# Ledger of designs, part 19: VHH binders against F-box/LRR-repeat protein At2g29910

Target 1, 352 residues: F-box/LRR-repeat protein At2g29910, of Arabidopsis thaliana (Mouse-ear cress) (q1pey8)
Amino acid sequence: MGSRDLISSLPDEILGKVLSLLPTKRAASTAVLSKRWNNLPALVDKLDINDAIGGPGGFPEFIDKTLALLTNSTTIKRTSLNNEFQYGESQVNTWIRSFLERGCLQLYLNAQSLYTIDTEFFTSNTLVELTITGGFSPDGLLPPGGVFFPKLKTLSLVLMTFVDSDMYELFISGCPLLEEFLLRNDEIEIPPVWNALVSSPSIKRLTIVHHFPNYREAHDGCWFRTPNLVYLDYSSYVPDWYEVDLGSLVEARLDLRSWERLRDEKAGGYGDCDSVYDDEEYPDDPILGDVTNLVTGLSNIKTLHLSPDSLEVFYFCCKSMPVFHNLLTLSFESAKKEAGQCCHFSSISLLT
Key: E = the ipSAE of ESMFold2; O = the ipSAE of OpenDDE; V2 = 0.75 times the mean of E and O plus 0.25 times the DockQ between their complexes.

## First folded at step 10 (VHH; framework vhh_8emy_2)

Design w1 (from v5 with G56S L59I T62K; at its last look DockQ between E and O 0.65; V2 from the best seeds 0.00; counts 0 for: pae E 2.2 > 2)
Fold by ESMFold2, look of step 10:
Structure w1 (fold): chain B 352 residues (1-352), chain A 124 residues (1-124)
Amino acid sequence: as target 1 above (352 residues)
Amino acid sequence: QVQLQESGGGLVQPGSSLRLSCAASGFTFDDYAMHWVRQAPGKGPEWVSSITGRGSWTIYAKSVKGRFSISRDNPSKTLYLQMNSLRPEDSAVYYCAKGSLEEWIRNPSAYDYRGQGTQVTVSS
């Protein structure tokens, strides 16, 4: 016998919930196993289309068949498209159109290419959560209001540094109810596009990873105009200055990187402390950033997590420290930096 | 299968201009972003420029921005690189590429579908 025979005896609603927990390619295979299962994909709460499981051959036909199987379904709560292989722009636009026309609430796109996306796909009256990995840009410049997601509460942009800088402003301004924003551009060797501005009255949780060690010029300043922000997870090389509105902030996790350590690593021992070898190719003032305004903006925080690199930044790049009257927890954390090194977390709590 | 053929290189003096071409076949050209990558002797590959499938957006390496211009003609399936104000440091073999985001963003050395390349030499 086997567990597969028991599946046929379950009520249709239970089978639909079980299939919602499987990758969609596997779920469709299960439906073919039993005649009563022909309509079960219509009960799926989650649609996960992933080309890594079955390989690239026949993947577009599989997606088209799966979508046709779901034509008469109740609202599909979430859709994810995980492309390990590069697909053509027209096919990707067709898939996105199909997802949006079915009233999707949560959309996860992992498209491994740089795409021009049809302009109507930068609006949706139903999306609550959107995650995009990869470069997406409209065909031509969009007017103000050209990005509009009135119900979107969660936006995640990963590897989206290669479109026009105005797109970041359009995304944030186009999401009036946005509560959670993640921007992650890590170890990217191509020039950054984001202008280091986040301005939103609605964002409560913000995650920023902005690592462009070869582009010091992209770190002139950073603007967090987020008066209702409660949680900040921020990792970046330090800019020359900050302008922040963080009065509601309760918890922050910082991984700040110093330009002076990077400069010393590349220069092989040249520095102001060793004046015997200096010949004025290195300025008297170190190439640092200034985190003073950021740190001052954190003064009312209850929980602060610092990476080891952030301690160095506080020492070299902060001109004054505020009094942290409300601080309950201060921890020092580390993360895996290279392959083969274990991630080790340590913390020290302050009691007040 | 995918075929890319670069042409238009040559020996020129500093300050000169050259126009590189890349003839593409074996795929739906207008559906894919295209890239130029160069490799000088003794150095690793260096990303130069990228253009979206519809040609709406172009992106350039810092070293060539303002001097080089990427374009494409989708009906003729041809990618171009206009190189102005050439410098001796621009001397390299130039390749056109149809690469993934990972290759474009993080590892230009892993580009797929490169042709034979075209040599550009700017005399010292």
Scores: ipSAE 0.524, ipTM 0.781, lowest interface PAE 2.2, mean pLDDT 74
Fold by OpenDDE, look of step 10:
Structure w1 (fold): chain B 352 residues (1-352), chain A 124 residues (1-124)
Amino acid sequence: as target 1 above (352 residues)
Amino acid sequence: QVQLQESGGGLVQPGSSLRLSCAASGFTFDDYAMHWVRQAPGKGPEWVSSITGRGSWTIYAKSVKGRFSISRDNPSKTLYLQMNSLRPEDSAVYYCAKGSLEEWIRNPSAYDYRGQGTQVTVSS
């Protein structure tokens, strides 16, 4: 009794959904199973391309073949490109163009190499979510209006460097419906290019990681002009000043780092015992930075999560502590950097 | 086969200028970002500068920013590093490299391709 291929008897739409649950490489490989399966990959709604598996060899060919199989596909909603290896800029741009021309709603770009991206890709009428990680940059300076995503709700820029610090502002201003913005600049020895400004009336959720311990100039000041912001996750070294409009903020997680600790860590690494650094009382170099305006801007918050470092920063870098009239929950993160454990915020309910 | 050949190094005095060149072959030069990296004696490799394939974007290490300028001539397949206001601490072997910058930062020994390097010595 020949094992009835029950799967192949399913409607194409169902098979397409099933294939969408598989990695793209596996989904694409099903095309060779039988004549019936040859066209089924075109029904996938997700395209995940990653070169981490199998090395650089054959990856371009794989992408090209996959795209060829999907030439008539209009069902792709999500596209991701993960490039760990270096490819030609022209090839990368060709892939991105192909993704955008298909009308994807979600685009994830990750690269470990530097690529200039064609300016045309910074305008899309279909994108709802955009994530860019790594060394992508526009081909030169984008003009005013050069970034336009009228339907974009979520924008994530991770370890992205622009030619100009104002480019971030163009991205934000180019997204009139932007609700969630993530900016992460950590683990890079590349000079920061963020101008430390977030200005948007539409952003409701903001996540910022801005860690440049070797670039104090990257932490001169910070602007949050986000009147409708409800949630803030903010990690940074303490800047010299803040200007904030956070009138709608309900919840915040703060991981603020002082510059003084950096001095101690740098001093501690030179463990050569013998330097009798004469007790010259290094004058308590005043903790550099001022969080007074930030803290004042948080005065109406309901939920506040603080890292241990943030608590220290509040103590040393805040000139005047406001009264938190609406504060219901204050929690502190435990210092235990154990790798895998979710920061169990012990909620100290301030029983007033 | 990818080939990179650095030149232009030498012994110079502090405050002087030097221009390094890297001749590239074996790949579509204008389609790939290129990097300068240096290694001083007894130190690990240090990233110096990068330029995108089209040359529209350049980045520099903090230590060389404002003094060094990376450029490229795509028709001649040549990468350049103009070094001004040289300091003794700039003394190193300078390498032209092709590869992933992020990988290089994480693992300085991880190059797709690099040349033999050119020695730059800044000494009074």
Scores: ipSAE 0.663, ipTM 0.852, lowest interface PAE 0.7, mean pLDDT 86
ESMFold2 (binder alone), look of step 10: mean pLDDT 81; pTM 0.829

Design w2 (from w1 with E102Y; at its last look DockQ between E and O 0.65; V2 from the best seeds 0.00; counts 0 for: pae E 2.4 > 2)
Fold by ESMFold2, look of step 10:
Parts: C-alpha cells; sequence; structure tokens
Structure w2 (fold): chain B 352 residues (1-352), chain A 124 residues (1-124)
C-alpha cells in the first residue's frame, strides 16, 4: 500500500484478471491511472453494471463510456445489470440489446421494478446461462415454435412474469438444450401468472419455489412433464393434484407446505385482512391439497430429503404410499440446520 | 424534478364508482412503471395497483382485484385508476408513484410521495 504504481509492474494477463474482479465503474477508473491500462480492456472477461454505485445523472454516461472502451475484438464472457435506481426502460433495453449483440455467454439481469423487454432482440445464439431476477417481462406474445436461446443450458427466473401462463411454456420450448431450470417466487406479494407447468425433454435439474400464501388459486395443480429430470428441489404449498413424469429422477429435496400450518401461522403472526381463510368466507373446513401422484412419481428415487413440514403433508395429504424399492438415502432437514439424517436402505415405505 | 399531481377523489356512497387521474411531468413517462398507493389515517401506505411503462401488463392488490382498473395514456402523460364497487375500507388518500414495485411492496414507507394525493371517502 505504498505510493508507487505496483499495478503497472504486473504482466498484462494478470492485470486483465485483476480488472475482471472489479465492478465496471472501478475498472474504468483503474484504466485511466496508467497508459498501459489503455490496451487492457480487450482482456476483460466480465462486465458488471450496478447502478447502486453511481449517483443520479452520471451513471448512464459512465456506462456508455465503458462500452465505448470495449472494441469489436473485446471478449465479454459475463454481463450483469443491476438497476436499483430504476433507470428508464428505453435505456435498459438499449443496454440489454448491446449485451446480446456482443455475444455474451452469461447474462444476469436484476431490477426491482416492472420492465418490458422487446421480444425482437431478446434472443442469442451464444448465451449459455441466463438469470432474470425481479421485474422483467418480454413484451407481447412469443411466437410458437420459435427458438430464442439455442445454446442455453441454465435458466433462472426469479419473479419474472409473462402476460399469460402459456408464455412460460413457449419460452422454455425456445431453449431446446436447457439442462438446469430454476423458478423462484417467494418473499414478494405479487399476483401469480405461472400455471405450475414445466414441460421439457432436456431439463435435468429443476428447482421450484412457489410460495403464494395469499393466492390459494395459484395452487390448483402442478405438472412436471420432465422425463429426463435427475434432480428435483421443490418447495410449494400443496396443490389440489399433481401430474408428473419423473421416471429418470434420482434425487429429490421436498419442502411441502400445508395450508393448515399457514392458517395457524396467519392467526398468530400475520395481519392480513383479505385472506381466503377468513371464517366468514371459508368456514373451518380444511383446505388440504393432494400429493399422492407426486409421491407415487418419486417411487424409484435413490435419495430423498424431506423438510419437517413435508412429513405432516405426507400424513394428511397423501392417500397412499408406494414402496421405495431403490431408496438408499433418506434425510430429514433439521430446524437447527444440522446435517440431517442419512440411512442405508434396500427398501422403504414412507409412513405406512 | 419529477412532478405527480393526483386528482379525481371525492366523497361517494358505497357501491359507487370513481376515476382518479395522475398528471406526470419531469421524466420520460412511458419509460417507467407507474403505481397507485393509498394511505388511510393512522395506517401505513398500502400498494394498490401497478402498470408497466408500455401499459401491456397490470397487477392489483388482492383487496381491489376485479373492482379497480389501472390504465395510462402515454401521449398525455396521464395515469388513471378506475375504482368500481367502492367500499368504506377503500377510504384513503391515493397517491401515484413512479419506481420500483418490489420496493413499494417490501418497504412502502421508504419513498417520499411527490404530490398531495387525492382523498377518497366512501361513507356508509
Amino acid sequence: as target 1 above (352 residues)
Amino acid sequence: QVQLQESGGGLVQPGSSLRLSCAASGFTFDDYAMHWVRQAPGKGPEWVSSITGRGSWTIYAKSVKGRFSISRDNPSKTLYLQMNSLRPEDSAVYYCAKGSLYEWIRNPSAYDYRGQGTQVTVSS
């Protein structure tokens, strides 16, 4: 931490790696400190655009200057856009279009508002990983049979919405090589659009968090048409029924939530005045759900992890239990966050 | 520089309809999602409805879904809230807002309102 310029003494490849570890605003400032750094942006593997760093009025100019420093020969592997200051939709779409046209491999989009994305340019022949967190939706209908991301392997959708439920299926079908899919909707009270359907021949790992405690209507059914799925991590309030194709499934982690526990929790800890569990609108009849078809679809797995709440669901919401002929590991997740329990079995029937 | 001016409130009977307007200036109106938020006396702000910048997608709080309709006219930079089948519990000062929907839901007290709001009173 002396007064000398130690950065200028590093080999160009090490300087490129150091620059790739910094937020983009800091990286551009570093390049101004040395004439040697003027050639370094061609080695940048990552572009991280986070508007929480800059103040009003200056951030778009900084981003435009940073993009201007990147030549046509510049290789950009990862691009992140975090828009916490909620810049205008036109500016954000211009940036997204630029990222996709430059052929990035990994794109992370995060904004905490509702933005539309022009479907005309929301495609890429190079993108391998896409994460959309909060508030982005393609505008208009997706064309049936379109391929949007032919090389995409990993898709993560957190609070992403479409104009209707059918567009989730169209978007997934536009990613024919997709292997890993995460869909997470929790923590935010936004009315749901997703119809709880996943249909894909390519998905091998599926993570679903579907928590809409104030929208019982979002849990009328759940469909997993995923014949090549190997791993399932599934957390949801229990729907009325399941239709599943899980014949290749090896490992499942379940966090099944009962509506009775929600009703008890709401009475003790929530001040919701428009709940469907109001005694006047819905007398004290149970609102149960039925996991029988899901549990039957899991009958050939080797590894099963269960939350404590899932045991209650198996007892109250499952009409019959299959024999788990192939089960080798059965684990229970502790409320104290301990490692859980692992057992060696040749056969087991859960809750006979 | 953002200026939002709400209007169209009033005193009405239960079951009545009322249309609120919000005149916007000082920003590129169609680039931003817009929101309606309400605050009853002695209560915190409550998110009511939101609409995307292009107007293609609308969302509503559960308490108003099916009764309220949000819309916008981007050429005139005006946001609307059509309120039908009004109930006494809808009585509040209504504000329009630009910004993050998720932040409004998570922490509705964190932002300054930019106009006076418009009072809606539904008297039984």
Scores: ipSAE 0.468, ipTM 0.749, lowest interface PAE 2.4, mean pLDDT 73
Fold by OpenDDE, look of step 10:
Structure w2 (fold): chain B 352 residues (1-352), chain A 124 residues (1-124)
Amino acid sequence: as target 1 above (352 residues)
Amino acid sequence: QVQLQESGGGLVQPGSSLRLSCAASGFTFDDYAMHWVRQAPGKGPEWVSSITGRGSWTIYAKSVKGRFSISRDNPSKTLYLQMNSLRPEDSAVYYCAKGSLYEWIRNPSAYDYRGQGTQVTVSS
């Protein structure tokens, strides 16, 4: 009884959906199964390119073949390029260009090396979500008019180092419909290239992780010019000053870290070495930072989540505490860093 | 096969300058970012500087910023590191490297594409 290939009898649309559930490499490999399957990869709505499965020599060919198969496909909604990029910059840019030209809605770029992005081709009229992780930096002038992603709603920049600190602002300004912005720079040894400015009337949700304990200069000041911001998740060492426009802010999660603790942690890890660092030259002025303007900017907030460190920072680094007239929920994160459990914020309802 | 050969190291006095060179072969040099890393005795590898394939973007470790300059000559397939205002703490074996910067930073043991290194000693 010949095992009736029941799967091949399914409509192309269904097969396309099924293939979209598979890793791209596996989906592409199905093209060789039979004549019936030769064109089915073109129906995949997700392209996930990861070089972890392919040897260094086979990956570019695989991508090129896959792209060739998809040349007439307008169905790709999500594209992910995730590799250690042992490939040349020209190849990477060719792929990025190809992805954007195809009209994908979501683009995820992850690189472990440094790549300059050709700005001339770094534009899309269809892209709604962009995530860039790693060593990408646009080179040259952004597209004319400053708008290069007119439909982008979500932008995530993770562990990126731009050539210029103003590039963040340019990215934001180039996305007139940007609603959600995520910036994460955590524990990288490379110098941060962020001007600590977020300025946008369209951003409603902002997530910032900015931790550079070895780069105090990266924490000189911070600007939030986000008048329509509704949600803020902000983790950083305390800068010297804030300038904020947060008039629409409803909810905030703060994880602020003091510099003094860094001194203590650095001092505590060095055992008994009597290094008589002559106490003299460290200017006694505890570089505490100042969160007064930030806290004042939060005065109309309804929900506030604070880390334990943030509470300490509020106590030591805020000159004057405002009255929170609209505060309904104040919660504190539990110090138990258990690896994976979502910090259950115990909501202490301040029963005013 | 990727080949990298460092040169230009030596013994110099504090405050002096030194220029390192790295001759590259076996790949399309101008299409790849290149890196300098160093390893001092008893210490782990330390990233020093990087430059993109076209040379349009350079980055430096905090410890060398303002003193060191990375450059490249793509026609000759040569990477350079100009080191000015040298300090004793700059003493190390300097390696030219091709590959993942982030891996170099996170996992200094990932030495897949580096040269033999050149010794730089800064001493009075």
Scores: ipSAE 0.715, ipTM 0.874, lowest interface PAE 0.7, mean pLDDT 85
ESMFold2 (binder alone), look of step 10: mean pLDDT 82; pTM 0.842

Design w3 (from v4 with G56S; at its last look DockQ between E and O 0.60; V2 from the best seeds 0.00; counts 0 for: pae E 2.7 > 2)
Fold by ESMFold2, look of step 10:
Structure w3 (fold): chain B 352 residues (1-352), chain A 125 residues (1-125)
Amino acid sequence: as target 1 above (352 residues)
Amino acid sequence: QVQLQESGGGLVQPGSSLRLSCAASGFTFDDYAMHWVRQAPGKGPEWVSSITGRGSWTIYAKSVKGRFSISRDNPSKTLYLQMNSLRPEDSAVYYCAKGSLEEWIRHFQSGYDYRGQGTQVTVSS
């Protein structure tokens, strides 16, 4: 009981910081329970609309009231919206537009199903960090000038797809100062639409997880046109070819997956179905995927981390191996499958 | 308050076509994504297809892609599934679902259903 009263006695600047650490519903409840706190919603640095963790139902009116209490120039540093389509697209788009117009710095959007957003108004001159998780489907006109977020440094797209593959290229080009890009797509039941192209002069750190074992057709090629990239964390089934510009790359972490593993799992029936000659220079099936150009593009790196599956890829899917003249650190990840435990790794330093 | 009524099922031969309908009421239809889910005897629910609220994006399970087509008519608040080249494996009760598919599946497994009665599709040779 008396702890709430003691918190109310703190200076206003500290109270604003405390409210920014709470979910927006809890921060507003605190203001209602204390008469001194009536103006403190205007000091809130964070807006959290998260109905996935058990917020009260039917709170669109609460959100609208909270936004009405904020001043026109109120700085909101971080906005989080976690919507499982409890609310209609029209209301959610209105909220997102309001967040962007008020100059938020960080925006987190999560939807577990399909949700359409209005791309014409999905812009901000202040946004620095954007995370989109789940089934967002951009729809509409490009923003004026074709730039989405001129100051964005960090973009994370997690289990997110555009309706058209061209939107990936347009969205990235609309973020001219982008330094960090994460793309994580590993849903095996829904086909991917990303065309495996990343083209940006600004990206310094790139993380790609692209796991679609049931969609070999999604692995035709892969293009990394990232001349200033310094760090690559790449996990994918191997496409038929690569075209890469990785001359600035210093460190890479690879988790390459071979299609040969999937073919071996399809063998059915008893008896000898596969005939392999002693020399093994004439395999029964063609080698799927070709990582040669990717590995050649990595030849100047100083640090390389390899998963166990990547060693299999080098054996089956790499026709020539460059000499890594600059390599200082090489580490291998080993996998163990005990009671759900999957892997561990150690690092090994090689000669300079 | 949300009400979904599936119709259009029947008994057909392999290679036939059917068109399923889902009449929706109690919510602003065009503000929500819609889905088709089917349940065969002895199996859990299986996602079939989804469509965005505006109809701009459609996605299909691998087993039905190229054969089934999802559509919606927002003025009439009706969701459709055109099923062509039907196979015996397509035999199931078909349901339409609103919004979050994950939430719909969780309620499907509960003692209190938030679904329509579904429409039976039987494909026999």
Scores: ipSAE 0.432, ipTM 0.746, lowest interface PAE 2.7, mean pLDDT 73
Fold by OpenDDE, look of step 10:
Structure w3 (fold): chain B 352 residues (1-352), chain A 125 residues (1-125)
Amino acid sequence: as target 1 above (352 residues)
Amino acid sequence: QVQLQESGGGLVQPGSSLRLSCAASGFTFDDYAMHWVRQAPGKGPEWVSSITGRGSWTIYAKSVKGRFSISRDNPSKTLYLQMNSLRPEDSAVYYCAKGSLEEWIRHFQSGYDYRGQGTQVTVSS
């Protein structure tokens, strides 16, 4: 009983959908199965390119072959490029160009190397979602208006290192329909350039991770000029001051970290007492930071989630606690560092 | 094969200046970001600075920012590190490196040809 290739008898549209469920490498590999499958990869709606699997060898060739197969494809909605290895800037730019020319709606770029990106790529009429992770920077300073994504709703900048802090502002201002913004700057050896300003009337959801324990200057102050913000996820060491417009905020998750704690942790780890750090009079007044304006800005919030550290910060770094008239749910995160599990915050409804 | 050769190191006094060079071969130099990394005795490798292939973007470690300047001459395939206002704590072997940040860290330990042999910089009164 000849194993009827039932799959090959399916309509191209269905096969395209099936192929879209596969890793791009596997989907592309199907092109060599038969003449029937030769053109089917062009029907995929996603292109996920990752060099982590298989190493750098043959990766450029794979991408080029894949792109060649997709030359006439207009169905790609999502494109991701994940480069753990270093490639030539010219090649990377060629790939990005190819992705954008196809009119993708979602672009994910991740690189562990530093790449200068052509300035033309910072404008797109089709992108709805953009995620950039790693060392991408424009070729030179972008002028005002140099970033323009008229349809972008979601922007994620993760471990981005720009030469100029104005780049962040250009990205935000260049997205008039931006609804969701994620900025993640974990502790890295590279000095942060984020100016701690988010100013947008369109942003509704904001996630910020800003952790630079070795760069206090990166935490001088913070501006949230987001009048229509509904959700805030904010993790940072406590800055010296806040200026906030959070009038529409409904829900917030805060993970604020005290600088004093950092001193204690640094002091507690290396037991070797003998580093006579000369008592250079660290000015006595530990700059604890000030969250008073932030907390005041949260006074109309309905749901507040606090890390244990945030609670400490509220206690020590807030000069005056406002009355939370609209607060319905206050939750505390349990100290259990277990990475992945969304700690079910037992909602202690403080029924005032 | 990628080849990197550092030069320009030496013994200098605090406050002095030194210029390191790295001659590169075996790849399209102007198309790849380059890095300076240093290692002091008894310490792990420390990233110092990076520059993109086109040279339009430079970044520096906090410890050297404002004092060091990374540059490159793509026609001559040479990477430079201008070090000003040198301090004793800058004393280390300085390496020129090619690759992603993860690559050079990984290969730094393994001895892969993504860095040079290094040049010794000693800052002492």
Scores: ipSAE 0.748, ipTM 0.888, lowest interface PAE 0.6, mean pLDDT 86
ESMFold2 (binder alone), look of step 10: mean pLDDT 82; pTM 0.846

Design w4 (from w1 with S56T; at its last look DockQ between E and O 0.60; V2 from the best seeds 0.00; counts 0 for: pae E 3.4 > 2)
Fold by ESMFold2, look of step 10:
Structure w4 (fold): chain B 352 residues (1-352), chain A 124 residues (1-124)
Amino acid sequence: as target 1 above (352 residues)
Amino acid sequence: QVQLQESGGGLVQPGSSLRLSCAASGFTFDDYAMHWVRQAPGKGPEWVSSITGRGTWTIYAKSVKGRFSISRDNPSKTLYLQMNSLRPEDSAVYYCAKGSLEEWIRNPSAYDYRGQGTQVTVSS
């Protein structure tokens, strides 16, 4: 009567959903456990390829056999590939091509390092959501017309970079219906070649986390050419210049970070040195980073969320502060701390 | 089965150049990204440079960018590191490596796919 009896008593539809929640290798093993289960892999709407559990050497054949069990007309709604350097590039590209040709709606790729992806086959008429982590090096011809994913609504690039900084703009332009773009680059040692430009007429929600405190050169400038953007969630060290087109923006969440050197100048600390080898005095005017144009571009929004660090940025790195005539909600939010400290959450909202 | 053999190290003066080579066998060389990693005495491993399997993308640590150049010749299954403007701080054993860069840095004893290394010594 154990867990096997309970599972076997469920309708086939529910059994298919249960199998969709398991790693694909386990799902196939479960189907062998009974005659009733033999065709249930066709009901699986999720394919999770994770070679960290399945052991090396035999996993490609298992995946190939699992894909052969699914027909070419079978629509897999969600596909996840986690490849932590156990397999060669040619095998990985073969799998990616197969997933895209089978019409998946959601694709999650986690390579953690460097792969060449065949751009000629990196396209799909069905894909709605794409998440990529790791390195991407395009190879081959662009898709006809330069469109990668004509139906893509959501693109997430997590700990990911392209070979060429212009590839970010090319890729976004290849997704003409894109509504949500997320770029998160804050937990890798090496900054991407991203030129801090986002240009798209279609993006309505933009999330950017770009934290490289040891690489000031990775924060030279920032351009938001997103005239239809409605929501901005932006966390970055302050670049020297902003150029923004945010005329449709309604809500912004800012987690702006000043450079340590700049805050030391405002808070003092050099004026108390009495040694013969006093530190070189910095002029009062060398402000590192300038958010003035960003803040001016936000002046007509209705909702603004600020981290505590953003308040310091407004004090040190903003030459003039506009009047926010349309502001209805102003809140102050704390980021959770994950580096071994107890996490806490707090926010204070002020209505204007 | 995987075999990697580094060569080309030596004792040089600051400002000199060296070219390291890594001969690879026992795997499909052009299917894998390759890395150069170095380890100085008493230090943990330090990533130096990486190159994709097709050679189209190269990445360098900040300490060597502009001075070092990684390349590969896939027909001969050989990885190279051209090291220019050498400094005393570059003195280390240099390894070519196949596999996870994160794993090599985090767990160097678990790294199964590196050679014996080649010593580079830059005297001051």
Scores: ipSAE 0.356, ipTM 0.707, lowest interface PAE 3.4, mean pLDDT 72
Fold by OpenDDE, look of step 10:
Structure w4 (fold): chain B 352 residues (1-352), chain A 124 residues (1-124)
Amino acid sequence: as target 1 above (352 residues)
Amino acid sequence: QVQLQESGGGLVQPGSSLRLSCAASGFTFDDYAMHWVRQAPGKGPEWVSSITGRGTWTIYAKSVKGRFSISRDNPSKTLYLQMNSLRPEDSAVYYCAKGSLEEWIRNPSAYDYRGQGTQVTVSS
């Protein structure tokens, strides 16, 4: 009794949904199963392309074949491109163009190589979510209005370096409906190109990671002009000054880091750490930074999460501590750097 | 086959200038970002500079910023590194490379392609 292929008897729409649950490579491979399955991959609602599996060999061909299978597909909502290996800029741009022309709502781009991308890709009437990770750069300076995402609600820029720091402003201003913004610049050898300004009336959730210990100039000052911001996750070395409008802020997570080990100055103790840091070139007055304006801007917050370093920064770099009249929850992150564990904040409910 | 050949190295005095060249073949040169990396004796590889395929974007290591300039001539398939105000600490073998920069930063031995290098020695 031949095992009745019950799956193939399902409606195409259902099969398309099932295929959308599979990795794109697997979904695409089903096209060769039978005539019945030949056109089903075109019904997938997501396109996840990753070269991590199998190396660079055959990856372009795979993408091209996949795109060919999807030529008439209008159902793709989410597209991701993950490139660990180097490809031609023209090829990468061709792929991105193909993704955008299909009218995807969500686009995720990740690359470990440097690519100049066409300026046309910074305008889309359909994108709701955009994530760019890695070495993507626009082809030159974007003109005013060169970034326009009228429907974009979520923008994530991770380890992205622009030629001009003002490009970040263009991205923010080009998204009139932007609700969530993530900017992450970890310790990289590439000099940071961020002007440390976030100005938007639409942003409600902001995540910033800005760590450049070797580039103090990247931490001169910071502007938060986000009057409707409700949530802030902010990790950075302490700049010299803040200017903030955080009038609607309800919750914040702070991971502020000092430039100098603040602990060692007060512990006058005798410990022999002969670290011959040649005393000569650091100017006498340790620029510790100033978080006074930031802390003052947080005075109406209900929930505050602080890293251990942030607490020290508050102590040493805040000239005057405001009264937190609305503070309901203060939590501290446990110092246990164990790699994988979610920072369990022990919530100390300040029961007023 | 991808081939990279560096040239232009030599012995120079501090404060002097050198121009390195890298001749590329075996791939569509103008379509790929290129990198300069260097390795000094007893030290690990160090990233120096990168330029995108179209040449529109350039980046530099902090140690060379303001002194070095990366450029490319796509028609001749040549990568350049203008090195000004050379210092003894710039002494190294300089390589042109094709590959993933992020991977290289994480693993200095990770190159898609690299030339034989050219020796730069800065000494009084």
Scores: ipSAE 0.618, ipTM 0.838, lowest interface PAE 0.8, mean pLDDT 85
ESMFold2 (binder alone), look of step 10: mean pLDDT 81; pTM 0.825

